VH-VL binders against q0aze0. Designs and how they scored, part 87

Target 1, 268 residues: q0aze0
Amino acid sequence: MKIILVNNRFKENTEKKAQEIAGQLSALNVEVIIDNGLDEPYAGTVDFIMVLGGDGTMLRAARRYGQRAIPVLGVNMGTVGFLSNIEINELAEYLPLILREEYSLEARMMLEVAVFQQQSLLTRVFCLNELLLRSNSPRMLSFALEISGQKLEPYRGDGLIVSTTTGSTAYSLSAGGPIADPQLDAFIVTPVASHIINKRPLVVSPEREISLHLLEEREAIIGIDGQIKMDFGAENRVLIKRAPHPLLMVNLKAKPFFTSIDRSLQRQ

## First folded at step 25 (VH-VL)

Design TC1
Fold by OpenDDE, fold request of step 26:
Structure TC1 (fold): chain C 268 residues (1-268), chain A 122 residues (1-122), chain B 113 residues (1-113)
Amino acid sequence: as target 1 above (268 residues)
Amino acid sequence: QVQLVQSGAEVKKPGASVKVSCKGSGYTFTNYWMHWVRQAPGQGLEWIGVINPESGGTKYNQKFKDRATMTVDKSISTAYMELSRLRSDDTAVYYCARGREHETYLGYFDLWGQGTLVTVSS
Amino acid sequence: DIVMTQSPDSLAVSLGERATINCKSSQSVLYEYDNKNYLTWYQQKPGQPPKLLIYWASYRESGVPDRFSGSGSGTDFTLTISSLQAEDVAVYHCQQYYSTPLTFGQGTKLEIK
């Protein structure tokens, strides 16, 4: 068995823990690769990915390895989030199950985000949570939203979020988007401070495509999963689709989503 | 060993074109954005543009948009920067530089070529 | 374009003493979405390309001595060498990567006093 341990290079505690776990796994004749995000993703074949940290680390792992159909386990290390399945102190208990491949998988839809410069593809990114388009100034943006070739009325506001159902509890939630069942595949299109009073979020079929472009010569910013930043100008276009592959999240422990989110919201 | 190796020094006349090459080794060439930066003698650094080796997508500094052309040959892990209509003030050391953040062109550079001196003189 | 301004243009510091270089951006390079400062520092010695020292304003590149540190946020940043060594004689550059075009400071020449 070969396992990738994904940790956060900016958090020393995760690095130390990764080394410890690597040692333990090696003692069990498991090959281990540690990925702290500094270098390019490991290109070799692996059987399992363990993410040590919080939601941010999981998002990075998803972008780096999600297309490879590898089971990904979130191991929480003292942070509040929705993407971890077990706690670090529980790892020893569940390690035998991992090694025997006795676990369930939950498929989570990812986004395919294509950014174009004029008519040419600039880059393509797969992400688990969301794409954020937002103004880089106090002024509202004017941009076009197109869904499956249907051109909506020009949008005016601070920005727009296109999220997966997984991402519904992330930035979209803060912007007033609906909470979505992670077992449901859909796009959630959430306005950010729209000029239109009570602009409603859209729940869109994963079979559709979403296109965004500016209607004015202004500079905006694209954000992805809170970790990727790009410029967005009049010469740019974004095309969002369902990723061809879902992220395979490991379920070792029952984690009731709705009771968890309800509790979280009551604390805010 | 991870490195970028650039082509040799060039001497050109005003109005001519120059094409500088940059070969990457020791890493997956298509996983990192390739930037081009120049430095005139005794001056600071100036960003020319960036290319995504995977897609071929480019983004240029507006100052060079009409004169600079960036390309890649993935088969030999080589990036190229061509600058046309050369002027005396184009005399500089030209660097290729790898962007560490592989998911975006907005990045800092963790790996540099050795530089290519381009001299433009009558 | 975001203009980067370093101060001073040149600095002479005695061996073992603290060296401080400042970098100011005409606009904030702090991105609220990820709460990161898109600012980096390079060291450049004569006849060599720049070498990465600090990224994301305060993180030291692997292999860089502990005496180097980066600080600041928004528009004001500082590179500090706690105890200057002979090998630290170089030109230092700050660079923003918040938006294109990517821009650099004019550079600061650090010499031994």
Scores: ipSAE 0.929, ipTM 0.957, lowest interface PAE 0.5, mean pLDDT 95
Fold by OpenDDE, last read:
Structure TC1 (fold): chain C 268 residues (1-268), chain A 122 residues (1-122), chain B 113 residues (1-113)
Amino acid sequence: as target 1 above (268 residues)
Amino acid sequence: QVQLVQSGAEVKKPGASVKVSCKGSGYTFTNYWMHWVRQAPGQGLEWIGVINPESGGTKYNQKFKDRATMTVDKSISTAYMELSRLRSDDTAVYYCARGREHETYLGYFDLWGQGTLVTVSS
Amino acid sequence: DIVMTQSPDSLAVSLGERATINCKSSQSVLYEYDNKNYLTWYQQKPGQPPKLLIYWASYRESGVPDRFSGSGSGTDFTLTISSLQAEDVAVYHCQQYYSTPLTFGQGTKLEIK
């Protein structure tokens, strides 16, 4: 068995823990690769990915490895989040199950985000949570939103979020988006401070495509999963689709989503 | 070993073009954005532009938009930067530099070529 | 364009003493979405390309001695060498990568007093 340990780039304690776990796994004749996020993703074949940290670490892991159809386990290290399945202190308990591949998988839809410069593809990114388009100034943006070729009325506001159902509990939630069942595949299009007071979020079929472009010569910013930043100007276009691959999240421990979210909301 | 190796020094006349090459090795060439930065003698660093080796997508500094052309040959892990209509003030050491953040061109550079001196003189 | 201004242009510091280089951006390079400062520091010795020292304003690149540190947020950043060593003689550059075009400071020449 070969396992990738993904730790938080910016938290030394997660790296240390990864090294410790690597030692333990090696003692069990498991080959281990540590991904601290500073280098390119490991290109070799692996059987399992263990993410040590919080939601942010999981998001990065998803972007790096989600396309490879590898089971990904979130191991929380003292953070609040929704993407971890077990706690670090529970790892020893569940490790035998992991090694025996006795776990269930939950497929989570990912976004495919294509950013174009003029008519040329600039880059393509897969992400688990969301894309955020936001103004780079105090002024509202004017941009065009198209869904499956249907041109909506020009949008004016601070920005827009296109999120997966997984991402519904992330930035979209803060912007007033609905909480979605992560077992449901859908786009959630959440306005950010629209000039229309009652502008409602849209729940869109995963079979559709979403495109965005500015209607004015202004500078905006694209953000992805709260970790990637890109410029977005009049010469840019973004196309969002369902990724051809879901993230395969490992479910070792029952963690009822709605109970968890309810509890989380009560704490706020 | 991970490295960027650039082509040799160039001497050009005003109005001519120069094409500098940069070969990456020791890593997956298409996983990292390739930036080009120049440095005039005794001056600071100036960003020219960036290319995504995987997609071929480019972004240029507006200052060079009409004169600089970046390309890649993925088959040999080589990036190219061509600068046309050369002027005396284009005399500089030109660097290729790998962007650390492979997911975006907005990044810092963790790997540099050795530099290519381009001298423009009549 | 975001203008990066370093201060001083040059400084001389005695061996073992603290060296401080400042870098100011004409606008904030803090991205609220990810709460990161898009600022990096390089060291450049004569005849060599720049070498990465600090990224995301405060994280030290692997292999960089502990005496180097980066601090600051928004528009004001500082590179500190806690105890100057002879091998630290170089030109130091700050760079923003908040938006294109990516821009650098004018550089700071650090010498031994």
Scores: ipSAE 0.931, ipTM 0.959, lowest interface PAE 0.5, mean pLDDT 95
Fold by OpenDDE, fold request of step 26:
Structure TC1 (fold): chain C 268 residues (1-268), chain A 122 residues (1-122), chain B 113 residues (1-113)
Amino acid sequence: as target 1 above (268 residues)
Amino acid sequence: QVQLVQSGAEVKKPGASVKVSCKGSGYTFTNYWMHWVRQAPGQGLEWIGVINPESGGTKYNQKFKDRATMTVDKSISTAYMELSRLRSDDTAVYYCARGREHETYLGYFDLWGQGTLVTVSS
Amino acid sequence: DIVMTQSPDSLAVSLGERATINCKSSQSVLYEYDNKNYLTWYQQKPGQPPKLLIYWASYRESGVPDRFSGSGSGTDFTLTISSLQAEDVAVYHCQQYYSTPLTFGQGTKLEIK
């Protein structure tokens, strides 16, 4: 068996823990690769991925390895989030199940985000939570939104979020988007401070495509999963589709989503 | 083993074009953005542009007003930068540099070529 | 464009003494969504390409001695060498990668007094 441990290079405790776990796994004749995000993703074949940290680390792991159909387990290390399944102090208890492959998998839809410079593809990214279009100034943006070839009325506001159902509890939630069942596949299109009061979020079929571009010569920012930043100008276009493969999240421990979200919201 | 190797020094006349090559080795060439930076004698560093080796997508510094053209040959892990309509103030050492961040061109550079001196003189 | 300004242009420091180089950006290079400063420092010796020292304003690249440190946030940043060594003689550059075009400071030449 071969396992990747994904940790956060900016969190020293996760690095230390990764080394410790690597030692334990090695003692059990498991091959281990540690990925702290500094180098390119491991190109070899692996059987399992453990993410040590919080939701941010999981998002990075998803972007790096989600296309490879590898089981991914979130192991929380003292953070609040929705993407971890077990706590770090529970790992020893569940390790035998992991090694025997006695666990269930939950498929989570990902986004395929294509960014264009003029008519040429600049980059393509697969992400678990969302794409954010946001003004880089105190002024509102004017941009065009197209869904499956249907051109909507020009949008004016601070920005727009296109999120998966998984991402509904992230930035989309802060912007007033609906909370979605993560077992449902859908796009959530959430306005960010629209000039139209009560501009409603859209729930869109995963079979559709979403296109964005600016209608004026201004500078904006696109953000992916709150971690990837790019410039966005009049010469750029974004095309969003459902990723061809979902992220396979490992479910070792029952974690009811709706009770969890209720508890989380009560704390806010 | 991880390195960028650039082509040799060039001497050109004003109005001519120069094409510099940069070969990557020891890593997956298409996983990293390739930037081009130049440095005039005794001066600071100036960013020319960036290319995504996987997609071929490019983004240029507007200062060069379409004089710079970046391309890649993925089959040999080589990036190219061509600068046309050369003038004397284009005399500089030109560097290829690998962006550390994989998912965006907004990054810093963890690997540099050895540099290519381009001299423009009448 | 974001303009990067280093100070001083040149600096002479005695061996074993503290060296401080400042870098100021014309606008903030702090991204509010990830709370990171898009600022890096390089060391360049004569006839060589720049070498990465510090990234994200305060994180030291692997292999860089502990005497090098980066600090600051927003628009004001500092590279510090706690105890100058002979091999530290070089030109140092700051660079922002908050937005394109990517821009550098004019460089600071550090010499031994």
Scores: ipSAE 0.928, ipTM 0.956, lowest interface PAE 0.4, mean pLDDT 95

Design TC1
Fold by OpenDDE, look of step 25:
Structure TC1 (fold): chain C 268 residues (1-268), chain A 122 residues (1-122), chain B 113 residues (1-113)
Amino acid sequence: as target 1 above (268 residues)
Amino acid sequence: QVQLVQSGAEVKKPGASVKVSCKGSGYTFTNYWMHWVRQAPGQGLEWIGVINPESGGTKYNQKFKDRATMTVDKSISTAYMELSRLRSDDTAVYYCARGREHETYLGYFDLWGQGTLVTVSS
Amino acid sequence: DIVMTQSPDSLAVSLGERATINCKSSQSVLYEYDNKNYLTWYQQKPGQPPKLLIYWASYRESGVPDRFSGSGSGTDFTLTISSLQAEDVAVYHCQQYYSTPLTFGQGTKLEIK
């Protein structure tokens, strides 16, 4: 077996833990690759990904490896979040199951975000939570939203969030978006401080495509999962669709989403 | 060994064009944005633009948008920067630089080429 | 464009003494979405390309000696060399990557007094 340990380079405790776990796994004849985010994603074949840290680390891992259809386990290290399945102190207990591949998987839809410069593809990113379009100034944006070729009335506001159901408990929630069942595949389109008071979030089929562009010469920013930043101007366009592959999240420990949602939110 | 190797020094006349190459090795060429930065003698650094080697997508400094052209040949892990209508003030060392952040062109540079001196003189 | 201004332009410091270089951005390079400062520092020796020292304003690149540190937030940043060594003689550059065009300071020449 070959396992990638994903940790957070900005958190020393996760680095140390990764080294410890790597040692333990090596003693069990498991090959281990440690990914702290500084280098390019490991290109070789692996059987399992273990994410050490919080939701942010999971999001990074998802973007780096999600398209490879590898089981990904979130191991929480004392943080509050929605994306970890077990605690670090539980790892020893569940390690035998991991090594025997005795676990269930939960497929989580990801976004495919394509950013265009004029008519050319600038970059494509797969992400687990959301894309944020936001003004880079105190001034409101005017932007066009298209869903499956249907042009909606122009949006005017501070920005817009396109989120997965997984991301519904992230920034979308803060912006007034609905909490979505993570077992449901859907886009959540949440306005950020819309000029239209009654502008409501949209729940959109994952079969549809979402397009965004500015209607005026303004400076805006694209944010992805709260970790990636890009400029966004009149010469740019974003195309969002369901990623061709979901993230395969390992479920070792039952975590009832709806019964724990209040607890999780209260801790944030 | 992870490195960027650039083409040799160039001497050009005003109005001419120059094309500098940058070959990456030791890493996956398409996983990193490639930036171009120049430095006039005794001056600071100036960002020219960036290219996504995977998609070929580019973003230029507006100052150079009408004169600079960045391209890549993925098959040989090589990036190119061509600057046309050269002027004397284009005399500089031109660097290719790898962006550390994989997912955005907004980044800092963890790997640099050795630089290519381009001299523009009549 | 975000203008980066370093101070001083040149600095002479005795061996073993603290060297401080400042970098000011015309706009904040702190992004509230990720709460990071999009600021980096480079060291450049004659005839060589710049070398990455500090990224995200305060994180030291691997292999960079501990005597180098970055601090600051928003618009004001500082590179500090706690105890200047002979090999630290170089030009130092700050760079913002908050928005395009990416821009650099004018550089600070650090010499031994």
Scores: ipSAE 0.913, ipTM 0.949, lowest interface PAE 0.5, mean pLDDT 94
Fold by ESMFold2, last read:
Structure TC1 (fold): chain C 268 residues (1-268), chain A 122 residues (1-122), chain B 113 residues (1-113)
Amino acid sequence: as target 1 above (268 residues)
Amino acid sequence: QVQLVQSGAEVKKPGASVKVSCKGSGYTFTNYWMHWVRQAPGQGLEWIGVINPESGGTKYNQKFKDRATMTVDKSISTAYMELSRLRSDDTAVYYCARGREHETYLGYFDLWGQGTLVTVSS
Amino acid sequence: DIVMTQSPDSLAVSLGERATINCKSSQSVLYEYDNKNYLTWYQQKPGQPPKLLIYWASYRESGVPDRFSGSGSGTDFTLTISSLQAEDVAVYHCQQYYSTPLTFGQGTKLEIK
């Protein structure tokens, strides 16, 4: 059995713990690849991914490995967020079940984001929570939103968030978007400080394609999962679709979303 | 061994073009943004632009937009930068540099080519 | 364009003493959503390409001696060498990657006094 152990190089306690867990797994004849975020993603075949840390570390793991349809387990090493399943002090208890593959999987929709410079594709990236378009200057943006070729009235304001249902409790919530059941597949489109009074958050079918571009020259940025940043100007367009594969989250311990929602939000 | 190997020094006349190559090895060439940076004698570093080897997409520093062309041949893991209508003030060492950040061109460089001296003289 | 200004242009420091190099950006390079400073330091010796030293303002690259450290936030950044060694004689550059074009400071030449 071969696993990827994902940690955060910038949190020394997770790096030290990752080495300890790798040693324990090696003693059980499990091959371990450590991904601390600095080097390129591991390209070889693996059976399981274990994420040591909080929601931020899970976001990076999802972007790197989510399209490979490999089970991903979140292991909390501090404050419980929305994406961890077990605590680090419970790992020894659950290891036999992990090794025997005695667990269920919960699917979480991801976004596929394509960024264009003029007519040319610059890059494609994946996203678990959201894409943010926002102004990078004191001036508001004027921008176009199209949904499957349907051109909405122009937006004016600080920006726009396009999130998954998993991302509904992140920046979309702060901008006035709804909390969504993460088992639903949907886009949540949330304006940021809109100057246009009738622009409300939209819940949109995952089968749609969402397109954004600026209507006038302004300095803007796009942000992905609050961790990836790019320039965005009048020469750019972004296209957002449902990613081909959901993130497959391992469920070893019951974590009911609705009964835990207030507690999880207070921590974030 | 992870490395970037550039083509040799060039001597050019004003008005000519130069094409510098940069071959990446020991890593997945298409996973990293490739940047071009130059350094004139006695001067600082100046960013020319970036190319995504996977897509071929480019962004240029506006200073070079009408004279610089960046391309990639991913079958041989090689990036190219061509600078046209050369002037004497284009005399510099030209570097390719690998961006460590995979998902964005907004990054810092963990790997540099050895540099290619381009001399423009009449 | 974000202008990066280093000070001093050159610096002479005795072996074993502390060296301090400053870098100021014309606008903040702190991104509020990840709370990271998009700033890096390079070391460049004659005839060589720059070498990565510090990234995200304060994180030391693998293989870089502990005597090198980076600090600062927003617009004001500092590279510190706590006990100068002879091999540290070089030009040091800061670089921002908050927005394109990516820009560098003019460089600071460090010499042994």
Scores: ipSAE 0.873, ipTM 0.927, lowest interface PAE 0.6, mean pLDDT 92
Fold by ESMFold2, fold request of step 26:
Structure TC1 (fold): chain C 268 residues (1-268), chain A 122 residues (1-122), chain B 113 residues (1-113)
Amino acid sequence: as target 1 above (268 residues)
Amino acid sequence: QVQLVQSGAEVKKPGASVKVSCKGSGYTFTNYWMHWVRQAPGQGLEWIGVINPESGGTKYNQKFKDRATMTVDKSISTAYMELSRLRSDDTAVYYCARGREHETYLGYFDLWGQGTLVTVSS
Amino acid sequence: DIVMTQSPDSLAVSLGERATINCKSSQSVLYEYDNKNYLTWYQQKPGQPPKLLIYWASYRESGVPDRFSGSGSGTDFTLTISSLQAEDVAVYHCQQYYSTPLTFGQGTKLEIK
């Protein structure tokens, strides 16, 4: 059995703990690859991914490995978030179940984001929480949103968020979007400081295709999961679809989403 | 060994074109954005542009947009930068550089080619 | 375009003493959503390509001696060499990667006094 341990190099306790866990697993004849975020993603076949840290570390793991249909376990190392399942001090208790593959999986929709420079594909990235389009200057944006070829009335404001249901509790929430059940597949489209008073958040079928482009020459940024940044100008457009594969999150310990929602938001 | 190896020095006349190659080895070529940066003698560094080796998509510094063309050949892990309508002030060392960030071209360079001196003189 | 201005252009420091190089950007390179400064320092010796020293303003690249450190935020950044060694004679560049075009400071030549 081969496992990737994902940690954050900038958090000293997670790096040392990853080494400890790797030692424990190696003693059980489990091959271990450590991914601290600086090197390229491991390209070989693996059976399981263990994420040591908070929601931010899980977001990177999802972008790197989420399209590979590999079980991903979130292990909390401190502050409780929405994406961890067990605590680090519980790992020894659950390790036998992990090795026997005695756990369930929860699918979480991801976004596929295609960024174009003029007519050419510049890059394609995956996203667990959201794409943010926002102004990069004091001036507001004027931009077009299309949903499966249907052109909505132009938007004017600071920007727009296109979120998964998992991302509904992230930046979308701060911009006035709804909290969504992460078991649902949907896009949540949330305007950011819209000057068009009737622009409300939209909940959109995951089968739709969402397109964004600027209607005036302005400096803008697109952000992915609050961690990836790109320029966005009049020569760019973005196409957003449901990613081919969901993130497969391991469920070892019951984590009631709705009864714990206020506590999770308070800590995040 | 992880490295970028560039083509050799070139001497060109004004109005000509030059095409510099950059071969990556020891890593997954398509996982990293490839940048081109130049340095005129005794001067600072100037970013020319970036190419995504996976898609072939490019972004250019506006200064070079009409004269620079970046391409890749994935089958041989090689990037190319062609600069046309050369002028004497294009005399510089041209570097390819690998961006460490996989998911964006907004990054810093952890690996540089050895540089290719292009001299433009009549 | 984000203009990167280094100071001084040239610096002479005695062996074993502290060297300080400043870099100022014409606009903030701090991204609020990841709380990171998109600023990097390179060392360049004659006839060689630049070598990565510091990334995200303050993180030292693997293999770089611990006498090198980076600090600062927003628009003002500093590279510090705590105890200058003979092999540290080079030109030092800062680079922003907050937006394209990616831009570099003009360079600071460090010499032994």
Scores: ipSAE 0.875, ipTM 0.928, lowest interface PAE 0.6, mean pLDDT 92

